VH-VL binders against q9vpl3. Designs and how they scored, part 387

Target 1, 224 residues: q9vpl3
Amino acid sequence: RGKINIQRPKAPHYERARVVAVTQPKYPELPKAKSCFKTRAERTQQQQENPYNEIIAREVRNWLDHSRLVAFFHLSSITADDIFRVRVQLHKQNLHLKSYGSKIIEQAVKNTRYEAIVPLFHSNHCIVFSPDPEKTAALLRIVRRVPQMVLLGGIVEETMLSRNQLVAYAQMPGLHAVQAQLVQTLSQAPGHLIQQLQAHQNSFVQVLDVHAKNQMNEETPKST
Short names: E, the ipSAE of ESMFold2; O, the ipSAE of OpenDDE; V2, 0.75 times the mean of E and O plus 0.25 times the DockQ between their complexes.

## First folded at step 13 (VH-VL)

Design C134 (framework fv_imvotamab_arm2; at its last look DockQ between E and O 0.37; V2 from the best seeds 0.68)
Fold by OpenDDE, look of step 13:
Structure C134 (fold): chain C 224 residues (1-224), chain A 120 residues (1-120), chain B 112 residues (1-112)
Amino acid sequence: as target 1 above (224 residues)
Amino acid sequence: EVQLVQSGAEVKKPGESLKISCKGSGYSFTHYWIGWVRQMPGKGLEWMGIIYPSDSYTRYSPSFQGQVTISADKSITTAYLQWSSLKASDTAMYYCARLDFGDYFGFDYWGQGTLVTVSS
Amino acid sequence: DIVMTQTPLSSPVTLGQPASISCRSSQSLLHSYGNTYLSWLQQRPGQPPRLLIYKVSNRFSGVPDRFSGSGAGTDFTLKISRVEAEDVGVYYCMQATQFPYTFGGGTKVEIK
């Protein structure tokens, strides 16, 4: 009687295998637990159908359209109290700090000139709006004291600026100062030109005078 | 300073029309929503609806839909609440309030209220 | 509509003692954006409502530190650490998570 190898049981005879296969209790497949995870599609659809998105998007669009300075910031672990403090400081400078959801921003800027800002809003963010582009320096000064606010970029006078460009802009003299400097430069140009033109003439006259004097000296007979 | 100033108290008869006003000052009127809230005598607060003055977009509470009209004139920074035909049940204090979604997501500043009395 | 239920209806308090007001919503006030849009309003006698707390726990400008808000989901609490005479009035919770906005029935804080 061959030792029943318990480690490798011989496959049952074909007929027995058939009977065993047919008699195996078919346990109903456990209902696939509806994955607690709403499909991306369901999440997206639910987010799109939120009536608030449209309403708030309207507000966002209005801020964008009426702001000459817009700055985008990433928020890193900032407390509500800190945000409030910053908001108060900004408000004193007619700077308006707002926080909106990324989807709201996306909806607000869709098919607009602002569509390029959408990638900036993948994380916790805030936006600072101002009707006055001259407040850029003030904005950066305030935010510099808030390490939790990281400047990502901005829009100044309808131009999208990188972080570095915005910093550079803030360091520039005001428009009026630049204009004044330009006017001054332009006003000096004719004067300088005249001086240069006259310099050549004057030099020529001097040379002639020297020549004339030398000739006169040569013609003066040494009265012995 | 942000201020909302409402029109004075009104005494009307049933069936009469009424338009009350809320003037905003001290802020950019077109950037913030204005809401209207009813408070019946001795009762709580009821949200009526909101308007965005920039484009006059309105949203009403179902309870007030078709019963009142909310409007705004941004040129004079004023919001309005109006009835075409008043009922005795419209007797209440009406408040306007500023709504900001970007900061508070609520009513941050309130008008002083307008008392409307409708009696035969 | 979200129903907001406040308790108690009346809260007689001794000056200098703490007060606590509860607000319960019929559904979660957690918005899809991750914020809970619950506000607390104070209405003093003969005055319009005033914003005290926004987004559950944030004090509005000019609000004394004796006021604090807490809660999550459907249960919210306004606490006054030391009631002062000026705190007399009716307090309302308001949800702004969905339209229409709805208010609690109010809690009257009175001095004993």
Scores: ipSAE 0.815, ipTM 0.907, lowest interface PAE 0.6, mean pLDDT 88
Fold by ESMFold2, look of step 13:
Structure C134 (fold): chain C 224 residues (1-224), chain A 120 residues (1-120), chain B 112 residues (1-112)
Amino acid sequence: as target 1 above (224 residues)
Amino acid sequence: EVQLVQSGAEVKKPGESLKISCKGSGYSFTHYWIGWVRQMPGKGLEWMGIIYPSDSYTRYSPSFQGQVTISADKSITTAYLQWSSLKASDTAMYYCARLDFGDYFGFDYWGQGTLVTVSS
Amino acid sequence: DIVMTQTPLSSPVTLGQPASISCRSSQSLLHSYGNTYLSWLQQRPGQPPRLLIYKVSNRFSGVPDRFSGSGAGTDFTLKISRVEAEDVGVYYCMQATQFPYTFGGGTKVEIK
């Protein structure tokens, strides 16, 4: 049922019996505004669709809140069998392929820093969600064989990345792997060299921490 | 791989309470809705409501609002359908099913069903 | 509530012959984004329902290509091009365009 707010009138019982020389209330009321806003049918449709779309947006918000990797694709014509095969391949890597309407996405990201993604959904599209940002390389490898899916960009660790930035991110080793490799290398040096390197190790780790934080805070890497 | 396993058949008397379960496995339980569907003996299917286990948000069919309670415990990946006071007219098969608005926009996987019999 | 009306109630079919099931809704199932959320379910004897077709015409995983769905607006059709013995059961249409979700009354497909 549509949800319509209607004012209910209370009619006087004896008013006809006293139609004598009194100034009648003019214009008793417009029970609803008949302005140029919308017809009753249009308003009822919007009221019904808006709460339903909000329920779907709840699902989208849950995916966004629990995904450290979000990738956006343009989706060309593809058979249901082909998209299912892609979805299964992605699922094995904890990558979740979904498609939602543009208004749903707009409702889900309203009043957030992600409002800028809404124009990406001007055509047929799909989204891949994952809690595992290190799966970006696996995602790109899988979709390489799917020309119907064209990468538009993504979000990694709450940072928006362009297509080229996301591709570059996929080629980077993880920060923890880089830190582990540096510790291993420094521990193999001679005694005096170890002492000098340990004094510089704190500075190097701090540079890596700043680099990692800059990637999380919308920094762009070099573009050549 | 995706499975919904329901609790076993129940025989109850009118006025008794009952809570039946639906355990999901093989997928990320909190990212998918669980719906409950009734099938009365020899009859068709009736949607009862849905729940989102992530935050326990629920929506009921008007026909079942106030008649049942739908809940979930995401720590054990289980959804529940509960009556505080059963009626003989509650005798039916009850199914849980998974719903995802981003994939199939329909009930893609179903539990095996729980037969509830309510008789004097 | 959107009323879903299925015809026929029963469809006895000779093995290897086609079957056609109609589903009519009391109002359009087209959602504001251009998708129509009409599904077809199969319930074999003694089994739970299972998804066959979603969004009018898309076959779910593992559904044979002898099943096809079509339609728009308020009129939808499920076709089985060559009925096999395993296709015996009851078929339901379902709409998810708005709450409450509603099902058709079912169509029993059986072998003559």
Scores: ipSAE 0.745, ipTM 0.879, lowest interface PAE 1.0, mean pLDDT 80
ESMFold2 (binder alone), look of step 13: mean pLDDT 92; pTM 0.942

Design C135 (framework fv_imvotamab_arm2; at its last look DockQ between E and O 0.35; V2 from the best seeds 0.65)
Fold by ESMFold2, look of step 13:
Structure C135 (fold): chain C 224 residues (1-224), chain A 120 residues (1-120), chain B 112 residues (1-112)
Amino acid sequence: as target 1 above (224 residues)
Amino acid sequence: EVQLVQSGAEVKKPGESLKISCKGSGYSFTHYWIGWVRQMPGKGLEWMGIIYPSDSYTRYSPSFQGQVTISADKSITTAYLQWSSLKASDTAMYYCARIDYGEYFGFDYWGQGTLVTVSS
Amino acid sequence: DIVMTQTPLSSPVTLGQPASISCRSSQSLVHSYGNTYLSWLQQRPGQPPRLLIYKISNRLSGVPDRFSGSGAGTDFTLKISRVEAEDVGVYYCMQATQFPYTFGGGTKVEIK
């Protein structure tokens, strides 16, 4: 066919291969004069830290995913003995005090709904995790004695709360929450309630006991 | 109270398989790493690897990669160390230990150890 | 791999006298976040190891205040201000700054 210079550049596979080969090396290469020693050391350190950081981030993600209460604090200088005493008090309430590097936190929440918490970790910090959101009041009572821990905000039931919202949440009456849940349970059909209890291996034994007590109260109603 | 209880001492012949256990209690088993550490007779400590019981993610020391298998069963809060074919050089004390990267960044609780003796 | 070198190998000590154990790493143990993940373990005769000191100088709860840790970078020291009979055993330093985790060779503390 007529192979002359560049007659049909749109179709020639040979010319495309040449252009691509010459063009590609220019963009990915770093200036190598002064940076070669730095990039070698940085590459080694990056390899060591990135896999290691992901391992620790896995732990952070697991705590976040299995905690219905998460509270974030600024942490001032505190002795090891003092922080240990606080940790023991918190642990007795199923509250778990942890501290992770800010880069670890960023990596753990990247591309998740928790990404909004990243600004909270610009300074020295600690995090309290718990599966028990009703322990928020106990948390705040314990931390009130620890001026080195300053509440920044939290997450309750997957909802982000400001410090003021978290404090307000802690003041909610516990009976209101239990009463609302009981009303919802009692509005179900009796067969559905029994099936639900059977499926959870009588994990709702307390619900059945409350149901029987409510039947007694309905027979002698105390209005108002 | 946090406790790691390991399976009892084993006397085995070369070529036999073995699986030893480490049962955790008194803490949220799936939220903490379990590591395995070997101590050969009269020698120091060697890190073998770690596992995260929540998802069974494992990482081995290069010296032990392919030599043992680390696993966990979170439903019974138990981690395992397993050999497909024991060697006389596997005679050692084996410890499991807990790792908490959010507090101490080290092995904060240890099992009592499992002595494995591989007869020639 | 980070090599951890302990000295002395054996430290016979008179009761009530101080003991000092050195640990040197082949490279810096400072992590990119500024923390140094160096720990000290105690192994009493016939017992598993136990954690004494974490992050160079922080005593675990229940560890007597006669134990102290110090150091930076590559050089670390465990001191026992007055050795008691219960302090007999082997002491190990350990780094958790990077994989693989490595231990020092151990220092045996015994009563003269």
Scores: ipSAE 0.705, ipTM 0.864, lowest interface PAE 1.3, mean pLDDT 79
Fold by OpenDDE, look of step 13:
Structure C135 (fold): chain C 224 residues (1-224), chain A 120 residues (1-120), chain B 112 residues (1-112)
Amino acid sequence: as target 1 above (224 residues)
Amino acid sequence: EVQLVQSGAEVKKPGESLKISCKGSGYSFTHYWIGWVRQMPGKGLEWMGIIYPSDSYTRYSPSFQGQVTISADKSITTAYLQWSSLKASDTAMYYCARIDYGEYFGFDYWGQGTLVTVSS
Amino acid sequence: DIVMTQTPLSSPVTLGQPASISCRSSQSLVHSYGNTYLSWLQQRPGQPPRLLIYKISNRLSGVPDRFSGSGAGTDFTLKISRVEAEDVGVYYCMQATQFPYTFGGGTKVEIK
């Protein structure tokens, strides 16, 4: 039983985390005497104004804007070593695994087309970015070997996809493959048409030939 | 492989201008921050500032604000550190380094350094 | 600015013996999001700095397991369980929780 690192408690399963977050009693903040502790709100407000968050948010936005494939994952009790291994594998495929705080993500996507992703970041999570949507299959193949990474959804070609939709997308032949197949099919169509046309002509010629032969046979007087 | 290659050593006189370079390769240059760090002879590391090459957003340490200019040319994946007027006190090793906020929150790759000597 | 104080300034160590370096911050390095952005860097003689540890205790890829980081809040420690000849150099702690980023003064690890 791996030593429970009390300093880094394993994040609960995302479902459990959601339940815990909702069931956590909201204790009324004791009226903190004005003198000693900046209110959590003041700290949070000061934190929102922290240039640091803006800097990181800028990075997140840039990744989102320049990625054609974005996948969101929940991390369930994954070790640093495991993450590293996955990162290396992903990197070989030009897939970039990143982890950002939920609040940073919120700030980054606020008032943007990506705002809908905010609910996905309730627990320990990571994001995989790629400039190539064709790498979706490769991504899923790699992640299948990592049970600690649970696919939540993604963005492909600026379209938000559910987990199931993303899986389905990965199973589809690439656009280029489909196009190639279409071109091949279209290129075969004229050949088939020509064959059919020739077949009819050949059949017609054969019929004519038979008819001509029959006429010749009829015209040959049985010299009795 | 991720690499940061810096320009060669510089010997200058006080009052001269200087621009040193840091070229990134092996990664998406526009997605990662570049920071500059000064190390005076026999001294520790000093954070100077950072730049985001994607949009050239820059932040400086208060100690270096107005003293240097950090810039980047994303088309050639190069970051720059420049002085308008060098001082003898600018004699130091200067490092560029990549910052990854997505995982390490630190300088994960470093250039080999550029030695700047300012002497009369 | 957050002041980072390292101790000792110099750490002469016998080969195979452990070394310990302390880093104290003037303020808590716990970020509002709960993470602590403390890193340890190694600078070997004549080389650029190298990242060893990030977020207090995480080793970078390729860093030997003899290096370990620990700490919380304002007190942090880098430990080398068995010092090797290649470990000679100056070690720096760095905080990235608040701008400007700041480094410790460095600790020189030498072989006795």
Scores: ipSAE 0.787, ipTM 0.893, lowest interface PAE 0.6, mean pLDDT 87
ESMFold2 (binder alone), look of step 13: mean pLDDT 92; pTM 0.939

Design C136 (framework fv_imvotamab_arm2; at its last look DockQ between E and O 0.30; V2 from the best seeds 0.65)
Fold by ESMFold2, look of step 13:
Structure C136 (fold): chain C 224 residues (1-224), chain A 120 residues (1-120), chain B 112 residues (1-112)
Amino acid sequence: as target 1 above (224 residues)
Amino acid sequence: EVQLVQSGAEVKKPGESLKISCKGSGYSFTHYWIGWVRQMPGKGLEWMGIIYPSDSYTRYSPSFQGQVTISADKSITTAYLQWSSLKASDTAMYYCARIDYGEYFGFDYWGQGTLVTVSS
Amino acid sequence: DIVMTQTPLSSPVTLGQPASISCRSSQSLVHSYSNTYLSWLQQRPGQPPRLLIYKISNRFSGVPDRFSGSGAGTDFTLKISRVEAEDVGVYYCMQATQFPYTFGGGTKVEIK
């Protein structure tokens, strides 16, 4: 009697409930036998099937599930003092700067529609979470002064946006009404978004290579 | 400002139950882990376990598995450490501490501690 | 379990002079691709522990720049460039690379 509802779900809104279930994680109690098996695996294996990474992935999933704004950045070398100052500025705007390992991100989004974000984490990165999508403009204003943080793209109202789409979203005048219209209009296929983000990521890596070579080989700072 | 405020000192007899608390404020309580750390008098620090208040998922140190219960009530932003039957060897200072795997990856903020004394 | 070994057990230091504390792990602390999850904690007399250094070398909020961390692999060091009276206390290293989390035995810093 199990069957797949291919069409739009009714109440209880099955397909919407699946999205909500991903954003509202539910973790049943583990069977005792399974827990014992995992303990044995931990003793034998290095990092494969590592329950420690899965525990950290709970934190990542919880941030993703409770954030209406998520922004992804490439992060180049930055001092602890500088990143702390940025974090304080962001925190005042209810923007939460985090960094997680790529393996942990992959585990957190596995079997979800957010799997498309995994390629963004091939390089050093950070993520900004917020429950308030209206803070996108504040986020971009703050990080404009931080050249070490390069915007790659984001998620707004559970819709993946490219870098350019997120920038355009931030500049819209009527955020409450326009935000709802934008999210509804820009619900693109996750695969297309990942290809667009990959193109930006590849272009960014190429620009960094040229930039690093020019900085190393040509000049120390000073001109107008 | 992030604060962890623990319940007051406790004096108990062996065999009694006890539940001590750790109330978090100044941050999104359900987005961060809470760990419990024991410090026996004149000794170092021992990790007891952690809890994620969002879903109450727990992980215990093998040394403390089955000896204590860690729980949380996210509606009042409070984590708990609980014994069903105290022993004299449970006499120690108990700290709660917050863990942020996305920033510091360690115990970034600590409670003031709860001294538990168990004596016949 | 990863064993964390600190030396020295006690470090009496003249005010204004440097102090150096060593921490060794029984195995590598590298996790999540390239990060090493080693922290340094300070416990002043009568106070709870507080975070000083995270991820080997990063100072936590409000920690003076006279504290610095360094190291790699299994060998890590906390340095206090100019010890002040308020630096008296016990210093612990801690690893968060795997469960169970483990601490060094502590190093007491004292003023001569």
Scores: ipSAE 0.698, ipTM 0.850, lowest interface PAE 1.3, mean pLDDT 79
Fold by OpenDDE, look of step 13:
Parts: sequence; structure tokens; C-alpha cells
Structure C136 (fold): chain C 224 residues (1-224), chain A 120 residues (1-120), chain B 112 residues (1-112)
Amino acid sequence: as target 1 above (224 residues)
Amino acid sequence: EVQLVQSGAEVKKPGESLKISCKGSGYSFTHYWIGWVRQMPGKGLEWMGIIYPSDSYTRYSPSFQGQVTISADKSITTAYLQWSSLKASDTAMYYCARIDYGEYFGFDYWGQGTLVTVSS
Amino acid sequence: DIVMTQTPLSSPVTLGQPASISCRSSQSLVHSYSNTYLSWLQQRPGQPPRLLIYKISNRFSGVPDRFSGSGAGTDFTLKISRVEAEDVGVYYCMQATQFPYTFGGGTKVEIK
């Protein structure tokens, strides 16, 4: 009695196979949701025609134009609650966290000086706006605690900066601090010069005094 | 704190013109949209239109298109809703509200409302 | 125009009991396959509307945890887990997916 290979059952007799094939329930193909088969192009086109995009694009442009600090972040699996917490923290520092669709951003920046930012928006992203570039350090401090927010780059005072450049910028002393330091340095320069000039004069006088003392000592007759 | 303060209640006659105001404070007025909403006595809320104060771009509900004019003066952070000729049917509470598309995509802060009464 | 239909019109509730409000849209409120711009507003007697929930389920700042929003597509629900006296008022759903923005007819929550 040949061992029935349960792993590779013998093909049924052709008559049985025919009956099985005919008796197999034909399940109606689930209507393929037309939406699942829309080409990327069709999906993109439908998104472009939304009147909302123009309205929101206007807002985005306005934020870009009036912000001295703009930072772009990738969002990785962040919860709504986490976003809210971060938003509150940022808001306390007059930092505004906004989220816009990539197409909206594309439309907003098309034919503008900001067009170079479009490649940054291929996934879930958020933007932080601020009128104060000095808040860069505060921004970075806040987002360091949020691993789901990945800094991609930013714009500071109309200059596009890489991630590394933005970090470096945040570490720099504020313009006022630098100016103060410069003024201090400049104010010390004349004092140092005077001191150096006086030092030479004083040294010269000391040498002369020593010389005079030596001469006086030589002129003092050894009273034998 | 974000605040929208509206002008006081108005009592007018049919045919009169009216302009009511909504002053924003505690935020950058030019960055956020202002919308107007009508609420007739004992009725629900009706969206009238929106304005972007930065450039005064305006959109109206079809029901209110040509019936009212929405404007803004960014220098004094104030939005306006005006009628050229009031009707008795314009009797309602009017609310201004801020819209934030970047966060909430809705009306996040509301004014206290302006009651407009139009009676003969 | 998208028609927003709220049910019930009136919801008498006992203090401490849950309340549920339904909002149905005549069209899908899904925008760009990612976001649904449905909001819930609360209007207390004699007060302006207040934002409670945005984007279906997100609580606005200062909104108590007893408020929750849910739903998808065309069907949305606002739930109050334990109704308090301060929750008396009219609740509205609002869609901002397309112009014109439209509101539901409102649901009046009252204490029994």
C-alpha cells in the first residue's frame, strides 16, 4: 500500500479534477476600488485641482516671507499628543509649528526663492516658524527631547542652512553678544597699546636710574 | 492670549448700512485667516466667508456672495463685516473667528459676537 | 455643498452619564487621502462657540479628557464620558474639507 504522501497529494483523476473545478465557488471579484488603481499622475492631478491648495499656499508663503527663522523637520511616528506637547513648548518661545501637505508647499514656493525646499517634503514633515532668529538655540533644545522630530535644515535670515549649519548657528553667540565682544576688544586695544608704550618708557627710565645710581656709586670716593 | 473682540450690538432699520468690527490681539494678525459666521435667533451656525488680512484675499459663501463685504485693516489688526443695505432677515448674531490651516484647519478662537437687530 | 446632519437634535442626559452625538456628512470629508477636516464646537448658553475637537479626534487646548471624537469618511461621533453641568449647550460639527464650510444643525445637550 503506497505511502500516501500527504505533502504532495497525487493529482486527482481527470474526471474528478473536472468536477472539482466546476464546483469551485466562483467568488465575485471584490470591486477593485477605483481609488486603488489611480495612477500616481491621476492622484497628483486631483490634488492639484483642489481650491484649498491655493488658499493654504498663500498662508504658507506669508509665513515664509515674514519669518526670520524657518526650520524643517521630518516626523517619524509621532503621536498627536506628542505633537501637542511640543507645540505648546514651542509656542512659549514664540515658535510656531505648522504642518502642510507637500503639494501645498510645492505650490506655495513655486517660482520663488524658496523653491529649493521642495525636496525636503517627501514624507511627513512639519515646519517651525519664528520672527526671531535668536530662538534657534531654544528650538534645538526643545526638539532634542523629541526623537520623532528630525531636523532636516532651515532658513535663517533669508539664508538656507543645512542641518549642520543650523546647529552651528545656534551655538554662536547672538549678534549683540558678538558686537559687544567686538566693542570690548576694540576698547581694550588702545589701553593695551598705551600700556605697552608706557612699559617701554618705564623700562627705559629704570635703566637710566640704574645707570645713574651706578655712576653715583662709582663717584663716591672710597674714603680710605 | 489670543483674543478677538467684536464691536457692540447694533440696532438698525431696513435699508441702512452697517459695518461691524473684529479686533484681533495676542497673535500675529496677518498670518491667520478671519472668518465670519452668522447665527440667526434660535438657529445654527452659517459660514459667511473668510479673509486673509495680509493681502485681504477674500472668499465668500455662495449664500452671502454679494450680500456682504468682508474687509480687514492689518494696521489696526481689525476685520470688518459690512452691509450696504440691511434687511430684516439680517437680524442675527455675527461671530468672527480665527482660522489656522497649519494646525487645526478650523476656527480655533472666536469673538464674543455682535448682535445685529434690524427692525422697522 | 456638503450637508452635515447631526443626531439627535436634543440629548437630555443625567449628570455623570455619558452622551454621544453623531454627525454624518453627505460626502466624504477626506482631503488628499490623509486628512479629514472635521471639527466639533461647543456653544454654551449666551456664549460664542468654542472649539472642542479638530481633525476628528484631536482635543483643542483646555478641553477636558471627557470629550472624545471619532469617526471616518462620512460618519463622526462626539462622546462625553461623564456629562457635567458645564457641558450644557449646543454642539456643532463642522466640515472644512471644501467650500463652503458647513455646520451641522446642532445638538442640544441638557441635564435631566
Scores: ipSAE 0.831, ipTM 0.917, lowest interface PAE 0.6, mean pLDDT 88
ESMFold2 (binder alone), look of step 13: mean pLDDT 91; pTM 0.936

